VHH binders against Jacalin-related lectin 10 (JAL10). Designs and how they scored, part 2

Target 1, 292 residues: Jacalin-related lectin 10 (JAL10), of Arabidopsis thaliana (Mouse-ear cress) (q8gwi7)
Amino acid sequence: QKLDAIGGKGGKQWDDGADHDNVAKVYIRGGLEGIQYIKFDYVKDGKTIDASIHGVSGSGFTQTFEIDYQNSEYIVSVDGYYDKSGTMQALEFKTNLKTSEVIGYPKGTTKFSLGGVNGKMVIGFHGSAGKVLNSIGAYLTTAPPTKSQLVGGLTGGEPWDDGSNYDGVKKISVTYISTLIRSINVDYEKDGQVVTRYHGMKNGDTEEFVIDYPNEYLISVEGTYNILPDDNVLVIRSLIFKTSKGRISPTYGFVSGTKFVLESQGNAIVGFYGRDGGAFDAIGVYFSPIPS

## First folded at step 9 (VHH)

Design y2 (from x1 with F106E)
Fold by ESMFold2, look of step 10:
Structure y2 (fold): chain B 292 residues (1-292), chain A 119 residues (1-119)
Amino acid sequence: as target 1 above (292 residues)
Amino acid sequence: ELQLVESGGGLVQAGGSLTVSCAASGFTVSSNYMGWSRQAPGKERELVAYIYSGGSTEYADTVKGRFTISRDNAKNTLYLQMNSLKPEDTAMYYCAREPRYGSTYEDYWGQGTQVTVSG
């Protein structure tokens, strides 16, 4: 979605478009007269793409801000500062991981924020520039899924990973005995189809927790993990699931040891990964923004 | 062949004590993971105490400090000593043999013994 440019009047319109996967690097040249130009390196299909300089190369300083796009960093918002003459005097970029320095001289200016929509990232820019940068706008898209930390036993059992390429979770079936989680069966939705993934052993009592996707989303998995003394192995001992409608599952398994919570504000769980050695050693999830 | 027989249940006043027993045959109690669970009418079964083959124990928070699980290897018998009993402890108490980590063996349950706490 295209956010209108904000700033001063003047200059000629420019538009880098939205046909990018990410932003790799920002170049800003400024001086006492304001921001002279801005330039972006974009990412498309794993390769960087240089865009045009927007403004005029001249005397002044050039600062850069790199985005670690290969490790899931992306721009979430830009703060801008423009004066009464219509000149952009300073900019500040924020990512999901860090904030740039304020580039330029912001005193005596009007401040604005561009973007900052939960679950969205910037993939392109547009604006106006002549002798100086006058205004800046952005293109937003939904941020990619993120992977939680893995909790529980990190070395026991065998790893498994359902991935994050699902629209949502429709049902979780948990098989457990008095002291152990034995298996998880997850029904995902993908493009209107149910995709089932099964992890673990069949023996035990099986309970289902149904999510009314897409009217309801799985948003949290909580539980406990502890060492099994005789086997000297760290495993998940209990699980609880929560939905966007405030529904809470029963506690599956036996509450023992260290509590954990896997959840992220504004996000749904769209995938699971973990480790299983016959007692469900570890669990992790993938988060994706809940659709607006 | 495999058998678990609970006994020792009954009526007890709040604040009182009771011991339930579980006699096992067809396997050795000390070589297995053993536990006590309970189920009150209209409620789900819940684990109250557990003893690993090596002797380590775990308890549900609702019974910690009041209940003690133990075993007598010579008699092949599991015990649950219940002190400071509350009306909320009223339930059918079941003895169970549980599989180890990585095992494919099924759990096995006895028929239970009723404990009723009045008061």
Scores: ipSAE 0.333, ipTM 0.732, lowest interface PAE 3.0, mean pLDDT 88
Fold by OpenDDE, look of step 9:
Structure y2 (fold): chain B 292 residues (1-292), chain A 119 residues (1-119)
Amino acid sequence: as target 1 above (292 residues)
Amino acid sequence: ELQLVESGGGLVQAGGSLTVSCAASGFTVSSNYMGWSRQAPGKERELVAYIYSGGSTEYADTVKGRFTISRDNAKNTLYLQMNSLKPEDTAMYYCAREPRYGSTYEDYWGQGTQVTVSG
């Protein structure tokens, strides 16, 4: 998705393109006359690509903003200010994790916001520049899945991870006993095929929660975790699932201890991970934007 | 052969008390996680109370402070003392042997005993 450039009409057109996986670093040289140049390091196939500067290197001051792309950080939006002459005066970058300082001089000029589309990330920029940066636009793509916090017993059992390389969840089969969750079997959708992953012990009552993918998405996992008195281990004691259609699963297991909620506004659960010691010691999920 | 036999159910007025029993055979109650569940008509089975082999107990919030789970080791019997009974407590009450964490054996349930609380 290409977003039109915002700012003035001056300068020559530049375009870094959209053939990138992420943005790694932003360079901005600001001066009293405006932003002198902007430069981006991009990420492609796990490597950083150095792009050319857009503008000129003058007597200003260069500031940088680093994006931790290796830890799934990405630019969500760019806010800026440009003056009546159409010169870019200041920029502020927002990622999914942090916000940069305002770079440049916000001199009571026109404010704008570039990006900020739910479930999207910036993977490239375009615009115009001469002696100063005149305009800036962006290319967007779907944001990658994000990993939730792991909740429950964080030190017991063996870790497992289904990953996030699925399109959605079609069915969850929960095996449980009166005191805890024994296992979860998840039917994932991947490229039109069903992929089933099994975790935990299968002994106990098993119930299925079917999700009408792609018309319905799993959006929330709730539950409780608490210590088993005899074993003195912290484990998942109960689970509840919620869908995008407002359906709520039965409560599986025994409600006991600390309540947790794994959900992310605008996102669906597309994968599970956790710890297994014969029952679920801990659980986490992967979130991915729900397709529009 | 494993067996659980519940008894003691009946009709009781709201505010009243009742004790249900679960006689076990084929295994030792004190060596296992034991619990009571109940199921009302049209509702899902819900957990009520459990006693661990170590003697610790857990209760559902709906019965906490009113119900007491206990066992008699000599009789190999599980009990549920129910006080301050409410119409909402009306259900078939089941006792069960629960697998321990990490155990591979199956849980075992009795046939249940009916408790009816009149309002």
Scores: ipSAE 0.275, ipTM 0.704, lowest interface PAE 1.4, mean pLDDT 92

Design y5 (from u2 with D98E Y99L R100P W101G G102Y S103W)
Fold by OpenDDE, look of step 9:
Structure y5 (fold): chain B 292 residues (1-292), chain A 119 residues (1-119)
Amino acid sequence: as target 1 above (292 residues)
Amino acid sequence: ELQLVESGGGLVQAGGSLTVSCAASGFTVSSNYMGWSRQAPGKERELVAYIYSGGSTEYADTVKGRFTISRDNAKNTLYLQMNSLKPEDTAMYYCARELPGYWTSFDYWGQGTQVTVSG
């Protein structure tokens, strides 16, 4: 997705393109006359690509903004100011994790926001520049899924991981006994097909929680984990699921111990991972933006 | 024939105490895992107390510190002592048996005894 450039009409057009996986670093040289130049380091196939400078190197001050792309950080939007002459005066970058300082001098008469589209990330920029940066646009792509923390025991069971390469969750089958969770079977949807993943043991009571994908999304996994008294092992004791429509599953298992909530505002759960040693020692999820 | 018969339910004021009993027949309480579950109208059945065959006990967070599960082997009877009762504790209370060693859920239930806590 290409977003039109915002700013003045002056300068020559530049275009870094959209053939990148992420942005790694932003360079901005600002002065009293405006932003003198902007430069980006991009990420492609796990490597950083050094792009060209857009503008001129004057007597201003250069500031940098680093994006931790290796830890799933990405730019979601750019805010800025430009003056009546169409010169960019200041820019501020927002990622999914942090916000940059205002770079430059926010003395422009016009404020703008570039990006900020739900579920999207910036992977490239275009615009115009001469002696100063005149305009800036962006290329967007779908933001990748993010991995939650693993909750529960950090040792014991064998790790399992369904990954995040699914479009959504259609059904969860939970097998449980009186005091703990035994297994989770998840029906995922991928490209219009159902993919089922099985984890854990089948002994116990099994109940299904159906999600009306794509009209409904799984958005939260809650539960408890606690030590089994006789075995002295930490396991997941209970689970509750919540959907985007406000539906809440029954409580599966035994509500005892430390409570946890796996949820991310604006995102759906699209995958599960965890540890299994006959009972689940730990559980985690993958989050993906809910399509608008 | 297996049988679980709960008793001792009734009306009690908030802050009060009550003990419910579960008399078992056809199996030995101390040789099995036993639990007390409750179900309030319009709510899900929830396990509130559990006793392992070895004697260890566990409690739901909602009743921890207030309820005590125990058993009398001579009487083959399970008990739930409920203290500091709250209106939220109002429910039908069931005892249930779980066979040890098979990683199964409760396989036998009593008919329940009603506990009502007035506010």
Scores: ipSAE 0.787, ipTM 0.936, lowest interface PAE 0.5, mean pLDDT 94
Fold by ESMFold2, look of step 10:
Structure y5 (fold): chain B 292 residues (1-292), chain A 119 residues (1-119)
Amino acid sequence: as target 1 above (292 residues)
Amino acid sequence: ELQLVESGGGLVQAGGSLTVSCAASGFTVSSNYMGWSRQAPGKERELVAYIYSGGSTEYADTVKGRFTISRDNAKNTLYLQMNSLKPEDTAMYYCARELPGYWTSFDYWGQGTQVTVSG
């Protein structure tokens, strides 16, 4: 999706294109008379790609803004400030994790916002520039799934990972006993088909939590982890699930120890990963933006 | 035949104390995992206290510091000492057995003993 450039009408058009996986770094040189140039380092297939400088290098200070793309950071929006002469005077970048300083001098300017579409990220820029930056536009794409932290016993058992390549979760079956979780069985939807993944042991009481996908999304996994007194091992002791419709599962297992919550605003859970090796040692999830 | 028989329930004033007990037959209490669960009217059954075969104990947050689970090996009996009782503790209290080693859930239950806390 291409967002039209906003700002002044001067300068020559430039277009870095949309054939990128992410933005790695932004370079801005500004002075009292406006943003003199902007440059973006993009990422494609794991390699940084230098785009051209847009504008002209003059007297001033170059400021940079780095995007930690290897750890799931990406640009979600840009605020811009341009004046009546057609000069971009200031810019501010926002990622899913942080906001840059306002770069430049926004006094006496028109402010605009570029991007900020739920579930989208910026992968390219275009605009116009001559002796200064005049206007800026963007290319958006769907943001990729992100991986939660892993919670529970981080050294026991063996790792497993269902991945994030599912459309959603249709059902979770939990097997538990009085003191701990034994297993989960997850029914995913993928391209109209149900894909089932099972992790752990089958001994215990089994209960199902059904989700009306795609009318309802799994949004939260909560629970506790603690040492089992007789075995002195750290494991998941309880689980509870929540959906986008406000439904809450029963508490499975026994609430004991450190509470955890795996939830991300605006996102659904689309995959699980964890550790098990007799006990259900640890759990983590993948988040993907809920379509708006 | 395995049996669990609870006793000691009754009516008690808020702030008071009460001990319920569970006499076991057909198995040894101290060689098993044991627990006390309760069910108030209109609520789901809730595990409130648990004792492992090794003697370690765990409690639900709602009773921690007020309730104590214990065993008497000579009498083959499980106890729940309930102090600082509140009207919210009113429930049927059930004794339960679980085989040690984390293989199963509770597999034997008593008939329960009623505890009623007046406020």
Scores: ipSAE 0.340, ipTM 0.736, lowest interface PAE 3.0, mean pLDDT 89

## First folded at step 10 (VHH)

Design z3 (from y2 with Y33W)
Fold by ESMFold2, look of step 11:
Structure z3 (fold): chain B 292 residues (1-292), chain A 119 residues (1-119)
Amino acid sequence: as target 1 above (292 residues)
Amino acid sequence: ELQLVESGGGLVQAGGSLTVSCAASGFTVSSNWMGWSRQAPGKERELVAYIYSGGSTEYADTVKGRFTISRDNAKNTLYLQMNSLKPEDTAMYYCAREPRYGSTYEDYWGQGTQVTVSG
């Protein structure tokens, strides 16, 4: 998604494009007559990409703002301040974790906000610049899901990970016996298609929990984990699912041991990961903001 | 050829006691994961007591402290001693052999024995 540039009409257009995974660093050089240039370091395929300087160098100060992209920080919005001549006088960058200083001199200017779209992050910029920065626009994409902690047996079984690149969960099928969760089968939706992922063993009683996606979202996975005495292995013993409409699944398995709750206010579950060693050893989820 | 036969059910006054038994053939009770589950009319079946092959036990919260699962190797029989019985304990009681961690064996259930607890 491309947000139109905001600010003055002057200068020459520039466009860093949208072919990036994140922004790593912002460089802003201020001067007596406004923001003189802006430069972004982007992230692509795990590596930093230096984009072009936009504007011209001159007397003044250079400030930088680093984004800790390796730890899930990303830009959500930029506040801009431009004057009556159309010159960008100040900028302030906001991430999901922090806010930059106001860089430049915002007094006597028109303020605007670029971005701030729920669930979106900035992956590119465009705008106009000449002797100064005149306008700035952005490219947005869906912000990455947040990975929960892994609960249950952290050393037993083999890891698996469905990833987080799904729109939502449509159905969960749980296979269990009296004292064990044996498997889950998750039907995800992605771009209007159902994608099914299966983890565990097939023997046991199977029950389905259907979610009326996209009118309803999976928001919580709760349950218990405990040791299996004969095997000395820690496994998930029970599971309960909850939805955005207040629906609660039956308890699957057998309540035993330490309770866990995987939920995050305002977020839906969009992916699962875990461990499987012949029971359902461990479970974790990916959260993404519920669409507005 | 596997067989589980429950017995010992009946009518008991509230506060009373009853022992139900499960005689097994075709396999050894003490070498397997064994349990008692119950199902009341209109309710889902629930596990009430479980014994692992190593002898460790687990109980549902609703029966903990009142019920005791045990086994007799000489008779190849699983037991459930039920004390301080309540009307809510009224159900068909089933014994089962279930697969252990990592096993692909199917579970095996008996036909059940009725326990009725009156007021």
Scores: ipSAE 0.430, ipTM 0.751, lowest interface PAE 2.2, mean pLDDT 89
Fold by OpenDDE, look of step 11:
Structure z3 (fold): chain B 292 residues (1-292), chain A 119 residues (1-119)
Amino acid sequence: as target 1 above (292 residues)
Amino acid sequence: ELQLVESGGGLVQAGGSLTVSCAASGFTVSSNWMGWSRQAPGKERELVAYIYSGGSTEYADTVKGRFTISRDNAKNTLYLQMNSLKPEDTAMYYCAREPRYGSTYEDYWGQGTQVTVSG
């Protein structure tokens, strides 16, 4: 997705393109007359690419903003300030994890926001520049899912992973007995089709929790894990699910032991992974931004 | 014929103690997974304590430290010792073989015994 450049019409057009996986670092040279130049280091195939400067190097100050792309940080939006002439006077970068300082002098300027689309990340920039930065635009792509921690018995049973290549969760079927969770079956939506994944033992009572995707999203998995006395194994003992509409599932299983919450604000659960054997040992999720 | 018969329920003051019993016939208590569930008015039945055939026990958080499940093999009887009783413990208490939580299905259960705790 290409977002139009915001700012003035002066200067020469520049375009770094959208053929990147992420942005690694931003360089900004600012001065009293505006942003002198902007430069980006991009990420492609796990390597950083050094791009050209856009603008001119003058006697101003240089500030940098680093994005921890290796730890799933990405630019979400850019706030800017331009003057009556359309010259960029200040910029502020927002990632999914942090916000930069305002770089430049925003006094007497018009503020704009570039990006800020839920579920999207910035992977490239374009704009115009001459003696100063005149305008800035961006290329967006879908933000990658984030993997949660694994909770519960980390060494027992066998690992499984549904991955994150789903659009959402439509239904969870929980099989449980008096003392613990036996299994979860998840109905995912992928490209308009339902994909079902089965994990754990199906011996027990089964109850379904239906989610009205795409109008509703699964956003939280809560529960407890504790040692099963006879077998002396750490397993998931109870589960609760929450949706973006504030619905809460019944408590499945037996509330016992250590409480856990898997939730990420602004994100939906789009996949599960875990461990299982004779019982449901451990659970983790993949988070993806909820689309606007 | 399999049978479970609960007894020992009654009225007790808050902070008091009570022991309920479950006499089993037709099967051996010590060879089975046994448990106590309770159902308060307007609430679902909940498992409060259970004992494995091997003798291991577990308790709901709401009763931990206050209730003790045990068995007498010679009498083929299951017990629930309840201490420090609270009004919220008021319920019909059921003994069950292979008890289930959140389900109306149990392998076998008795008629229940009423426990009422006054505040």
Scores: ipSAE 0.176, ipTM 0.646, lowest interface PAE 2.2, mean pLDDT 91

Design z5 (from y5 with S53T)
Fold by ESMFold2, look of step 11:
Structure z5 (fold): chain B 292 residues (1-292), chain A 119 residues (1-119)
Amino acid sequence: as target 1 above (292 residues)
Amino acid sequence: ELQLVESGGGLVQAGGSLTVSCAASGFTVSSNYMGWSRQAPGKERELVAYIYTGGSTEYADTVKGRFTISRDNAKNTLYLQMNSLKPEDTAMYYCARELPGYWTSFDYWGQGTQVTVSG
């Protein structure tokens, strides 16, 4: 998605394109006549790509803003400030993790916001510049999924992680006995194909919860965890699932101990991770924005 | 020949108390996980009380504080003491056995004893 440039008229058009995975670093040079230039380092296939300087150097100082792209930081929006002469006077960058200082002098200017679209991140910029930066626009793409907290027994069993590179969840099969959860079996959709992942032990009663993906999304995993008597090990004791159509599964297992809810407003569950061994110890999820 | 025989059910007024018993034969109660479940007509079966081989107990929230599961190893008998009974406790009460080790669900059930709470 290309957002039109916003700001003053003037300067020559420039376009860094959208063929990037992320932004690594922003360089801004200020001066007496406003922002003199802007430059972005982009990320492509794990490598930093230097783009061109947009504008010219004059009197002033260079400030930088680093994006910790290796730890899933990305730019979500930019606030800009331009004056009546068509000069960009200040910029402020916001990521999913932090906000830059306002770089430049915003008093007496028109403010605008670029981006800030739910579930989107900036992967490229374009605009206009001459002696100064005049306008700035952006290219957006879908932001990567986020990982929930892990709930349950955090030391028992072995970790497992299905990842988040799935389109959605089509079915969950839960195996349980009288007092606890034994396993889950998850059918994901990926590129029109069903991918199945199994975690836990197969002993017990198995029930299925089918989701009409893509017309319906899994949005919530709820349940309880507690110490198993005489074993002194925290395990998942019960599970409940909820969908975007308001459907709620039966309670699987036996409600005991600490309640948990894994859900995030506006997001669907697209992956699972957790811990299992002789027990089904812990569960967590990946969230991705529901398309709109 | 495994056998579970419940007894002690009956009619009780709300607020009253009742003890139901489950005599086991063919296996040792203390060497197994044991439970009490109940089922009202047209309703799903509900596990209400559970006792592990080591003697630890757990209860459904609907009965916690009112019901007590216990066993008498000399008599090979499981008990459910039900206090402060409510009309919603009306059900057929079943005792059941589960093999220890968390490998499977209940595999043997009694025929049940009816508890009816009026008023």
Scores: ipSAE 0.513, ipTM 0.821, lowest interface PAE 1.8, mean pLDDT 90
Fold by OpenDDE, look of step 11:
Structure z5 (fold): chain B 292 residues (1-292), chain A 119 residues (1-119)
Amino acid sequence: as target 1 above (292 residues)
Amino acid sequence: ELQLVESGGGLVQAGGSLTVSCAASGFTVSSNYMGWSRQAPGKERELVAYIYTGGSTEYADTVKGRFTISRDNAKNTLYLQMNSLKPEDTAMYYCARELPGYWTSFDYWGQGTQVTVSG
C-alpha cells in the first residue's frame, strides 16, 4: 500500500521503494530552515541496506532513531510538521514499541500523520527533497504476527505449533475432564476457508466456543496451570477465552494453581502453539494486529 | 449396584461449620477418584474438592483453607468438612466418582445434599 506524500510540492522526487522487509534506522538532520535531509537503512532478507540521503548534507547535527527489527519492532506511523511553504520542519516516528523524540522545530507549523493503519507497518518511504525535505510518503505492508510466551509445562509432552499463517480463529473446541484440560481443537480461517487443527487427547467432555469472525476476534486466553497429583506433571488445568466484543467463554476445566493471561492490546490471536501428552501441558499464541 | 448417598446437609449460620458425607456402595472409594461439586441456584455446577487415588487433594480457590475432603476406607465413605461457611457457599452439594485410568469425567453422581448458609 502506497500512502501519498504529505508536504510541499517543491524539490525533486525520491522513492526508496517498497521492496523491503522493515526499516532498521532513520537518520535526520534538522535545522532552523527545515529538515535538511532524511535517510533510511532498510532491512531485506535479514540484512541491512544502506539507502541514499534525501536532501542536502550540510552543517549540523544528525539525529538517529533505531528500530529493533530483530525483535519484531517496526514503524507504525510518522507524525510531521510542515510550514506554509510545505517544507518539513519536524518529524516524529512511532513504532509498535516506542516513540522517537520530535526531531526538528515544529513551531508555527501544520501537523500531519502518515500511517497509523491498524495491522500495518512501514517498509519504505518516498517524497521530495531539494535543499530541504519537502514531502514524505510511505509504503505499508501487513505487520507480522508476534509470538507469545509459552505457559504451563514447558518440558512435558510433545511440542506442536500451528503457526501464524491464519486470518483468524472461528471456533475453539475444548476437551476437558474434572481436573484438567485434555485438548483444544481450533478452527482457523485462511483465505476464506476453514482449517482445523487438533491437539491433545480427545477423551473427555467437549465444549465449543464460537467466534464470529471477521466481525469478532479472539483476543485473550486465560487459565491456570498446576502440577497434577500422582503423576507429578505440570499441565494446564483451566482455560477461558475472550473476544473483541467482550464475550467471555465459560471456564473450562478446574481452576487450580498459577494464573496466566495471554493478551496483547490491539491484537488478535491468529494461531496457537503448545505442548501436549496425556494432558494439555502448555499453551502459547500468535498475535496479529486487528485490522481497522 | 452402584450407589452414592449424600447426607449431612442443613442450615448453618455464617461462620459456622458443617460436615457432609457420601456413602458409597458397589465400588471402593479409595480405588477411585472422588470429588465434591456444588450447584447454586442459577449457577453451573462447580467442582469444589477432589481426592486422588493416591490420597492427594485439590480445592477450588473459593474454598481453599476452609474445606477439607477426606475418606474413611473402612466405612467406604467420602467426607467434606466445611468451616467458616459463607452465604455464597449455599448450594446443593454432590459427590461423584471418576474411574481411574480412563481419563474421563465423573461417571456417577449422588442425589445431593442441600447446604444453606444464612447471613
Scores: ipSAE 0.593, ipTM 0.849, lowest interface PAE 1.0, mean pLDDT 93

